# Ledger of designs, part 2: VH-VL binders against Small ribosomal subunit protein uS7c (rps7)

Target 1, 178 residues: Small ribosomal subunit protein uS7c (rps7), of Euglena longa (Euglenophycean alga) (Astasia longa) (p14760)
Amino acid sequence: MSTRKLQKRKILPNDSIYNSLLVSQTINKILSKGKKNIARYIFYKSMQNIEKIKNENPLDIFKKAVDNATPSIELRTQKRKKGQISKISIKTKLERRNKIALKFIINSAKKRSEKNIIQKLQGEILDAYNNTGAAVQKKEEIEKSKSPVNNNKKFISKNKKSKNKKQKKRLKRKKNIY

## First folded at step 6 (VH-VL; from s34 with heavy chain L102F)

Design u1
Fold by ESMFold2, look of step 9:
Structure u1 (fold): chain C 178 residues (1-178), chain A 120 residues (1-120), chain B 107 residues (1-107)
Amino acid sequence: as target 1 above (178 residues)
Amino acid sequence: QITLKESGPTLVKPTQTLTLTCTVSGFSLSSYYVHWIRQPPGKALEWLGVIYYSGSTDYNAAFMSRLTITKDNSKNQVVLTMNNMDPVDTATYYCARDYYDFRGYGMDVWGQGTLVTVSS
Amino acid sequence: DIQMTQSPSSLSASVGDRVTITCKASQDISNYVAWYQQKPGKAPKLLIYAASSLQSGVPDRFSGSGYGTDFTFTISSLQPEDIATYFCQQYDNLPYTFGQGTKLEIK
């Protein structure tokens, strides 16, 4: 992470339907051409449809979907030479990793084949909830990645020294769940 | 009405494995993270780890090699397993809930704690 | 790991006094600070989250302020039931870390 949090005391308000910061953050990432009302409609209709399909609290479903798509590390873009961009693997705070998950879910939904964006989004959320789908696949790819940078090597080395055995067991359990 | 309760052995011999169960009531494990924290007698609180909605975990690096947290949402239980106990691990062990929604809001409800003594 | 340095380590005050406890983080943690009260032999009780937000059911004589690295916890008028140890905690980044505590006694 190359930037600091703002010193400004800003609060992003929770959404008006679920009273959820996660929902507000998600709607902001759906925004297309400044059409916030359209982004709200897309998200809320997807959540209504999910509730009808699962007969469960759709916010709980969405929270688990985001958690399943949240990687344990982040690939951070770093310029090493003029005109060259590379990535490093770092372990970052949960809020940052959650933002990555939201990006995975939204971008993966847009690439789906369903007939409209509402069906695309609900399909991707339900897949992520079940620990499958393109967003979760992107998360799993990040967790397997390596990057040839000094911080990445030190971080990975310390993690492998004391925690490598546990990490391998965790990955095996994920295969059994899927 | 909202409760967390730690249960398990109160005396453990060195090198043995500790297993503690946190039983929750009045809220859903689908809506809250659960953390494990310990407090050695007369000392500061130490965060051990957290279990997420999915059952994935993060652990304090100081304990990660010895520590496993699992849960069963249908049984309202979160289980801490800590291997190779040592007398310095003598502490009161707590579970606590965290309303996590893109950010935490503090650990608003804690269990009563269970004192675990590690001695020969 | 983020260190939380709490001051003072102990404090003696009279009923009705204003009590102030400080906590300094080793790096910028925005407002991701909580304050807890712990009575002997009991679990911590959350008083303040997000540096300044009062937890439900907590008396308004308790307050908090700060942003970045420097945080303050205040009891505006000390009551006999406020004798306890008080801790700050950061929850900006894992592992979560706690201050060493301030033991508050009544004169």
Scores: ipSAE 0.707, ipTM 0.862, lowest interface PAE 0.9, mean pLDDT 85
Fold by OpenDDE, look of step 6:
Structure u1 (fold): chain C 178 residues (1-178), chain A 120 residues (1-120), chain B 107 residues (1-107)
Amino acid sequence: as target 1 above (178 residues)
Amino acid sequence: QITLKESGPTLVKPTQTLTLTCTVSGFSLSSYYVHWIRQPPGKALEWLGVIYYSGSTDYNAAFMSRLTITKDNSKNQVVLTMNNMDPVDTATYYCARDYYDFRGYGMDVWGQGTLVTVSS
Amino acid sequence: DIQMTQSPSSLSASVGDRVTITCKASQDISNYVAWYQQKPGKAPKLLIYAASSLQSGVPDRFSGSGYGTDFTFTISSLQPEDIATYFCQQYDNLPYTFGQGTKLEIK
């Protein structure tokens, strides 16, 4: 029985400007290709803009935004016997749910139409603060799925289409060899 | 000065609903979580639930069916409603604030608490 | 739910003594532990958060340590005003849970 050494949770330090773990987590989430300074710049500039727009503490605004995007549950995929995949709703730790929210905000921001990433992030945070935007919508989608999925909707796993395409390609390749 | 103060009935009959109000001063409800905790006489503390910045809530599963927490940021009030009270629910009820940014810092300020007795 | 097993349930010590209270969590909760002091008829007062961080305004004779499952609260030199019940609390996961408390008396 492999005693999986409980990996000690690495404690991420608070950021130096806002003294916030949330900010540190966000910067890490924004981080791409190890360019931490750019991630910091993006976040702090977004926060500065938010502060100017709202004339309020930007951290409070951001905290509320994250809170608005935080789902009450997490959907996990459960593999059932015979290859059936079901989604189950699980109440997870608040921290984990907050991280999911943060993921929603950052990913939604990236998909926005604004010209630069700072404006995109700023926009998404403000929308989330107002309980709107794509991040909040994703939250709502997760929460709506708590409804007992009537067993009958066969989530046809996209994976069967991929396997059938690979099998069809293999069969076509075999037919062309003869 | 930062304060929380619980107010409401101190006597409730069995099966009745308890409504407590936590009035806060010196800070904004938009910047702090507010927890409800109770303590039966001579017993340990029991966490009931929390209300977040957005007004979303989490409850102790033991009370989820009976407990509702709401707030009005403009009034600086958090309200606890608990249905179907039983003598076993006799306790001092506290509200407490918590600063949270992906981790808690403990409940740093508490109300004085209000003793609620459930009796016929 | 995460259980917090606090020990001892009661303790009697003399002024100036070192007092130690322990709390064991049923699972790894990192450093998400708080310690409270509750005097008779009063609300709990936060003394320690994040297992070892001293709350502002709290005397430095109070300290906390631990990570994971085992936590310790210490009063380096017991004072008469320290007569109270002390509680540990975890805030790693909901529901938050408290230890059963340690009643501290002065001999």
Scores: ipSAE 0.732, ipTM 0.854, lowest interface PAE 0.8, mean pLDDT 90
Fold by OpenDDE, look of step 7:
Structure u1 (fold): chain C 178 residues (1-178), chain A 120 residues (1-120), chain B 107 residues (1-107)
Amino acid sequence: as target 1 above (178 residues)
Amino acid sequence: QITLKESGPTLVKPTQTLTLTCTVSGFSLSSYYVHWIRQPPGKALEWLGVIYYSGSTDYNAAFMSRLTITKDNSKNQVVLTMNNMDPVDTATYYCARDYYDFRGYGMDVWGQGTLVTVSS
Amino acid sequence: DIQMTQSPSSLSASVGDRVTITCKASQDISNYVAWYQQKPGKAPKLLIYAASSLQSGVPDRFSGSGYGTDFTFTISSLQPEDIATYFCQQYDNLPYTFGQGTKLEIK
């Protein structure tokens, strides 16, 4: 019985400018594309632009945008016997759902047509704030899924092989960042 | 001054529907979550549900089938509707705000609460 | 659901005494714990959030500690105005859950 080492929850500190965990999480999500300083620059410049446009607290705008993009459920892929793949709806922690929303916002931003990443991010945040844009659409798609909400089944992903591949990919990505 | 105030009937008959309104002042509903909590006399607090910025909601599973929370940001009102009331639902009902930033910071401001008695 | 087991259920202490209340979570909830004071006939008042952060305007005689499953609330020097019931709460996961409360009286 592989004693899944309870990974100690790492507490991420709030960012220094907005004193926000959301901001810290977002910067970390952006970091997947580069150095932390660049990620910070991208985010903070986007926020500054939003502030100028809306003449409101950009953090509040961003929080609303994230909320609008936050799904009520998470879709997980379940491998059934005989190679059948089914999607199941799971109620997860709000924090997890918010992380999914951030993923939607960042990924959607990257796909936008604006000239630079700052404008792309700004645009996606503002669209999400207005309950529009690709991130919100992704949320809606998830919520429209008729998959039964299985509250109880701890899907113990038995597939040892997929965890090893993700860990190896994470280790390779860490090696390429330095 | 930041305030929340619960209003509605204080007496409800069994099987009837309870409707409570939480009116807020001094802050915007677009910047805070609002929770509903109840407390039976002499008992512990029980979390009922929450309404988010977007108006989406989460409920305690124990009440999900008969509880609805809505809001109107422009009116500064949050409304709780609970169906099929029973004497066991007799409690003081509170609304409370929560500043949320990817995690909660606790419920920092509460309404005074309203005692709702369910009796024939 | 996450259970919050609070102890003791009641305690009596003298003015100036150090008072300690504990809360145990049924699972690891990191530092997502709040402590509330409720005076008779009043709504709960937030005293501590994030297990150890003092809410603005709350006297520094109140403190909290803990991480994971075991949490402690402390009044360093009990004052007459501190007569109340105290509750712990977790906000790590929905539904939010509260401890059963500790009724604090002064001898």
Scores: ipSAE 0.713, ipTM 0.847, lowest interface PAE 0.8, mean pLDDT 89
Fold by ESMFold2, look of step 6:
Structure u1 (fold): chain C 178 residues (1-178), chain A 120 residues (1-120), chain B 107 residues (1-107)
Amino acid sequence: as target 1 above (178 residues)
Amino acid sequence: QITLKESGPTLVKPTQTLTLTCTVSGFSLSSYYVHWIRQPPGKALEWLGVIYYSGSTDYNAAFMSRLTITKDNSKNQVVLTMNNMDPVDTATYYCARDYYDFRGYGMDVWGQGTLVTVSS
Amino acid sequence: DIQMTQSPSSLSASVGDRVTITCKASQDISNYVAWYQQKPGKAPKLLIYAASSLQSGVPDRFSGSGYGTDFTFTISSLQPEDIATYFCQQYDNLPYTFGQGTKLEIK
């Protein structure tokens, strides 16, 4: 009726091979239109190939690759003065930064020249692991506005009061158990 | 078996630089983030910063100008450097690990901490 | 910065009592809350993460609940070894922040 359940987030289960939320998030982003079996095959085959090349734990390689492609700030469209739109850097939480990195890796992999998508993805992951490649380049472009020694720039924050109002309403009188 | 151990000077004079080393055992720095946290006597815990898999960092803005965190995965060491120490920086300093895999899961293992006193 | 307001600052209870400690976040942090136990002269020990997930090796008399801004930590039947200070901590956004602690004593 007029009450709603207090649930705001749907969490994917960890993948079955690496038991990793990062992996399941990555697979979910590789292909659209419900082609998850193909996306799983692409990702796992890329990881197997990486393991053969590096002879190291491929999940650790992937985690470092994602970190290298993870920006410390996010560029976001925002009005600057009087109706004119400009891009302003904002600081976000780590989970959101990781989502950006996954987008960079996957989109950059698709633009590569290798023979097939498996080779494209493994190539992009290995490049990002070595702190090179197009995904890392996109991350570096975002961070150009950030000083390495002075990373606490003033940010234009989103309207938190409207979200706080929504949040406080969720707090009230969930159920009278007592 | 899984341990973190903070080591370094326990007495520092005002304006001097503090250097603390966190030595880890039983796990790989390739698989965990490491955080630095301090606790002034009788006060709340205060997060200082984190070092990621890549070696990049984030710091609490209150300390950002004075704080550097580095690591050496081959030596199993994470190093905290804090410049221009002041008596208000007297605290127990901890390092702690965080299994980060798209999300954190709490800091599940902490070092025992080292009390650093800043006085002349 | 996200403030974590913990209540009460101190409490005293008898063995076998149900003990409840609360934390309120200054903004929505979903379920990114951890609870720690700290005994005198010791490092904090993780008890609960993700608001309600029990850390391995922690007795099931400890529990947590909440989502959004209001979080509760409960000891269902207080034991003598539970004398400690308890802290909540948010890990939704940097900087990570802690509650000021609740000192638990047995009377």
Scores: ipSAE 0.727, ipTM 0.864, lowest interface PAE 0.8, mean pLDDT 84

## First folded at step 8 (VH-VL)

Design w2 (from u1 with heavy chain S31R)
Fold by OpenDDE, look of step 9:
Structure w2 (fold): chain C 178 residues (1-178), chain A 120 residues (1-120), chain B 107 residues (1-107)
Amino acid sequence: as target 1 above (178 residues)
Amino acid sequence: QITLKESGPTLVKPTQTLTLTCTVSGFSLSRYYVHWIRQPPGKALEWLGVIYYSGSTDYNAAFMSRLTITKDNSKNQVVLTMNNMDPVDTATYYCARDYYDFRGYGMDVWGQGTLVTVSS
Amino acid sequence: DIQMTQSPSSLSASVGDRVTITCKASQDISNYVAWYQQKPGKAPKLLIYAASSLQSGVPDRFSGSGYGTDFTFTISSLQPEDIATYFCQQYDNLPYTFGQGTKLEIK
């Protein structure tokens, strides 16, 4: 049994400009092909633009945006017996949910129609701040999917009772033929 | 000066609903989470729930959906509503702020708390 | 829920003594631990966050250490004003949970 060494969670340091873990994580998420300086540039320029537009602390705006895009639950795929795949909703820790939100924002930003990645990121952050945009929509989609999980426990109990009633009826019919 | 202040009834009858208001000053509710914590007399602290920037909430599951937290940023108020109060719910109730940046910084400012007694 | 087992429940020490309180988490919570001081009839006061970071305005005689499951709170030189109950708290996962508290008295 391979004792998977509990990988010591590497503590990511805060960024040097905003002294923020969120910023560090975001830069890492933006990071492509190891070009960290480019990722930093993209993020910081986006933040500068946001600051100019809103005349507020861009970090606060970004935090609010992330919060708006943070789902209350996480959807996980569960493999059931006989190859059936079901999606289950689970309550995960806030940090994980925030990371999901960050993923939504970054991925949605990339799909925007603005000319450059800075404008795309800026746009998506501002939309999310206003509780709009594709990232927030993704959050809402996840939250809407909560409805069906509670009803399946009631269905399993009814099917077992129905099978037992059918079996009892079959056994009674066999006894009356002899 | 940064302050939080709990206000509401100090006496509640069993089965009644408790409503507490946390009024904040010196900071914006758009920049801080606000937690509700209670402490029965002589006992440990119990976390009740939190309201985030967006107004979304998380609750301690132990309260079986009896708890609701809302806020009005413009009024600088956070409201706790707890249904079906029982004598076991007698405690000092606190609101506290939390600055969050993908990790908590602890609850750095607390209200003075308000003692709520549930009795017939 | 994550359990925070705090020890000891009570402690008596002399002025100038080194005081140590421990908190053990039921699972790995990294450094997401806070320590609070609560004086009688008062609200808790944050002393330490992130297991080892001193809150602004808190005297440097207070310190925290630990990572993972085992955490330690230390007063390097106990002062008369330090009479209080101390609590650890985890904020790694919801619900946030507190230790049982340590009542500190001065001999």
Scores: ipSAE 0.630, ipTM 0.834, lowest interface PAE 1.2, mean pLDDT 89
Fold by ESMFold2, look of step 9:
Structure w2 (fold): chain C 178 residues (1-178), chain A 120 residues (1-120), chain B 107 residues (1-107)
Amino acid sequence: as target 1 above (178 residues)
Amino acid sequence: QITLKESGPTLVKPTQTLTLTCTVSGFSLSRYYVHWIRQPPGKALEWLGVIYYSGSTDYNAAFMSRLTITKDNSKNQVVLTMNNMDPVDTATYYCARDYYDFRGYGMDVWGQGTLVTVSS
Amino acid sequence: DIQMTQSPSSLSASVGDRVTITCKASQDISNYVAWYQQKPGKAPKLLIYAASSLQSGVPDRFSGSGYGTDFTFTISSLQPEDIATYFCQQYDNLPYTFGQGTKLEIK
């Protein structure tokens, strides 16, 4: 019995703040060095900032952002012969859905121009929540191979304008109470 | 170079309204928050309120009824108004920048402060 | 309001000593803690944010740690210029609140 194999088989616990596996997975993906306290700070601070702006449960905002960045298909690399590579489209499984969307959000956030990773992450999450931004763009690229026109863009743009107006009204009412 | 400077009267009478101006330089009020904090002589710091990049505000509940914070981004000014001053309000008043557009990394730059004395 | 309780309220140490100051929050504030230095007659200066992150331009003899309710600020080797009052601040929830301060003196 190998100690390394025993460690790999442990289940990733839900995070302690939101009791969410999605949050635990996100925190684990933020840093490559395994500095868990820094990764927790980055994610929870981003969520706290988002909650202040939206006055909504930030876990619900994050779940919608992840859903908007989740593709229905993905391209997988498969080697069939030595040195030969091919790409195969497969349907996105539920578990891969979370991991793919998290990759898009985190990688897109890292490429943003804000000063620090917290601002980058909260900006990308808010953009994805509004069905825009680089993570959503990456999802759209995967779902479209060679289609010159998509009528869904008109409906998405319309809904985005309406949502922004509603959110601005609600935000002002809450702030005026104070 | 990033600076904040508090200016206004140093002596007010009880019941009068205090108006202090924080003039900022080296950063944009469109991207940063500004807090007002005071320190009564020999006592701990007290947070008064914050004005966000959007112009909305939050206030310490102990002061909400008599405190107003406003700003003018084009003039680089944040203004504190506190009504009905009392001798217990004697303190050094500071404005401070919150490092980012949101609350995140503490107040990284403070003004040098201005002592306001409230007495007959 | 979240209470921040510092200990000790004052301390006296020699140059070169390791100095430790603690701050306890009345509720879980994750690591939304900043530490400030205030020298006599001066405005506070940010030293540490996010419980453990060193502010730019601050000497690395200053450090912080903690998560949840218990936080520690450390000066690894006390220098003469470190005479000041030090205080913690929580920025997890409004109103922001400060510890009462720790006056640090050199023997």
Scores: ipSAE 0.000, ipTM 0.449, lowest interface PAE 17.5, mean pLDDT 78

Design w5 (from u1 with heavy chain G106A)
Fold by ESMFold2, look of step 8:
Structure w5 (fold): chain C 178 residues (1-178), chain A 120 residues (1-120), chain B 107 residues (1-107)
Amino acid sequence: as target 1 above (178 residues)
Amino acid sequence: QITLKESGPTLVKPTQTLTLTCTVSGFSLSSYYVHWIRQPPGKALEWLGVIYYSGSTDYNAAFMSRLTITKDNSKNQVVLTMNNMDPVDTATYYCARDYYDFRGYAMDVWGQGTLVTVSS
Amino acid sequence: DIQMTQSPSSLSASVGDRVTITCKASQDISNYVAWYQQKPGKAPKLLIYAASSLQSGVPDRFSGSGYGTDFTFTISSLQPEDIATYFCQQYDNLPYTFGQGTKLEIK
């Protein structure tokens, strides 16, 4: 049977303070259970505190924190066709990467021990800005480039011993072995 | 090989303090969170608390007045201390590691557990 | 605390059968659900995280689905070594909480 279903697009408006889609996405992730006004207060107060600490544009600080927590590995491998990569829009790639980093930052912030969620969030953002903290650590673990075959290890070592594998053992195994 | 191993006494008298040590291998305590969980015989698992890579902690409110979790990164050890043990605290105690990627891992590696019996 | 209500409490099935276990959260937890396998006297083993993501080294006959409050765990073709207790866990908010478990047996 044929389907006529089209994707239902929910257009997320930019936030009202920074006019930033990234900020809107972040606010939506802070409090997924409801009361978006509380999530806005938490985020904007964290940004205000960061501005006072750093005396610079807190949106630029937040963008750098998000970039530092964004894993590169989903975009580093080349497809067999070069043209496939160019067909994905830059905005689509950024939104997918931002979602990952935002999840790391917010979930890591929730697990922090500061007195309240505002302090937790500002601390995680500042750590990520300085390229440290739990969100960046999660990003770095992903970027270690472990392959599904390497991670699984079921049959590769049983069936193949080759001179190329021996050379790579000293440096480190890549995803697939011959 | 990533491992966690719980060690400590298996028999504790009521009112005594339980101290359990989780010794980890194959990963750094400066990069991962460690949780403590227990399972009374025949009952559901019960989360006790977590120690973050920074050394900060969060505890289940039901236990926080008598529960302390500490760690020593250089010894690869996380220590659970639980005061005023009661027979109801008889359970198998586990430590488990945690970290998240964009899909959000749960506790991906658990120790084998140690049964602690609280009785006279 | 978020309550995780798991059903059934026990289940008997034959080798090769499709097995389904459900878990219901008392509030919206997005996809922050894990499923574990536990054999008597052994540590829990993580099978599924983020509701549907298969943990490394776990056979692909295991799967999960769901979002919000209703979650499903499935074994597509039961094997003898799958006899265990299975339970769900939410990790959306502290304290983490677990379902009571489903004891799976061969009939």
Scores: ipSAE 0.000, ipTM 0.466, lowest interface PAE 16.4, mean pLDDT 78
Fold by OpenDDE, look of step 8:
Structure w5 (fold): chain C 178 residues (1-178), chain A 120 residues (1-120), chain B 107 residues (1-107)
Amino acid sequence: as target 1 above (178 residues)
Amino acid sequence: QITLKESGPTLVKPTQTLTLTCTVSGFSLSSYYVHWIRQPPGKALEWLGVIYYSGSTDYNAAFMSRLTITKDNSKNQVVLTMNNMDPVDTATYYCARDYYDFRGYAMDVWGQGTLVTVSS
Amino acid sequence: DIQMTQSPSSLSASVGDRVTITCKASQDISNYVAWYQQKPGKAPKLLIYAASSLQSGVPDRFSGSGYGTDFTFTISSLQPEDIATYFCQQYDNLPYTFGQGTKLEIK
């Protein structure tokens, strides 16, 4: 039984400018293709812009935004017997839920229509701060799924219908080739 | 000066509802989480719940059905409501602030606490 | 819930003595441990956070160590004003949980 060496949780250091772990985590989440300086630049410029707009501490604004986008639960996929997939609601650590929030904010920012990534990020943070925007909406969607009864039946039925439709289309295509 | 102060009834009858108010000064509720903790006489501390920046809450599962925490940032107040009080709920109730930055920094400032006795 | 097993439950020592209190967590909680001092009739006071970081304004005779499951709180030289009950706390996961406390008395 391989005693999986409890991997020492690498403690990410706080950000040097804001002295914030949240900022460090966010920069890492923004990070693409190992270009950390670009990720820093994007985040810091967004924060500077937010500070100018709100005339408040941008870190506090960002913390509030993250909090607004933080779901109370995490949805996990559970494989049941006979290949059935169900989603279960689990109460996870706040840190984990915050990571999910950051994912929502960053991914939502990227999908925004502003001209550059700085404005996109700034926009999404401000919307989240106001308890609006796509990131907060994603949070709400997760929280609404906590209702035990009805949603599991709908997801199973849609996947069965989609597979049956794909199989029927494949069978029809094979019949038309002969 | 940073302060938290608990206020409310010190005597509650069994089955009644306890309402405590934590009034804070010297800091903003928008920048700190606030926890409620209780301590029965001569016993260990027990965490009850927390209210976040957004007003969202998490509770100890042992109290979830009876406990509600709310806040008003503009009034610098956090309110704890606990239903169906029992003599076993006799304790000193504390509110405490927590500066959270993706990880907890523990509770660095506490109120003085208020002793709540549940008795017929 | 994460259990914090604190030991000893009571301790008597002389002024100037080194005092050590331990807490064991039921699971790995990294360094998310705090230590509090509670004097009779008073609220708990934060002494140590992040297992080993000294809270501002706290004397340097107080220290903490540990990572994972085993944590230690130390008073290097016990002073008369240190008579109190000490508590460990984990804040890795909700609900926050506390040790049962160590009542420290001076001989």
Scores: ipSAE 0.714, ipTM 0.852, lowest interface PAE 0.8, mean pLDDT 89

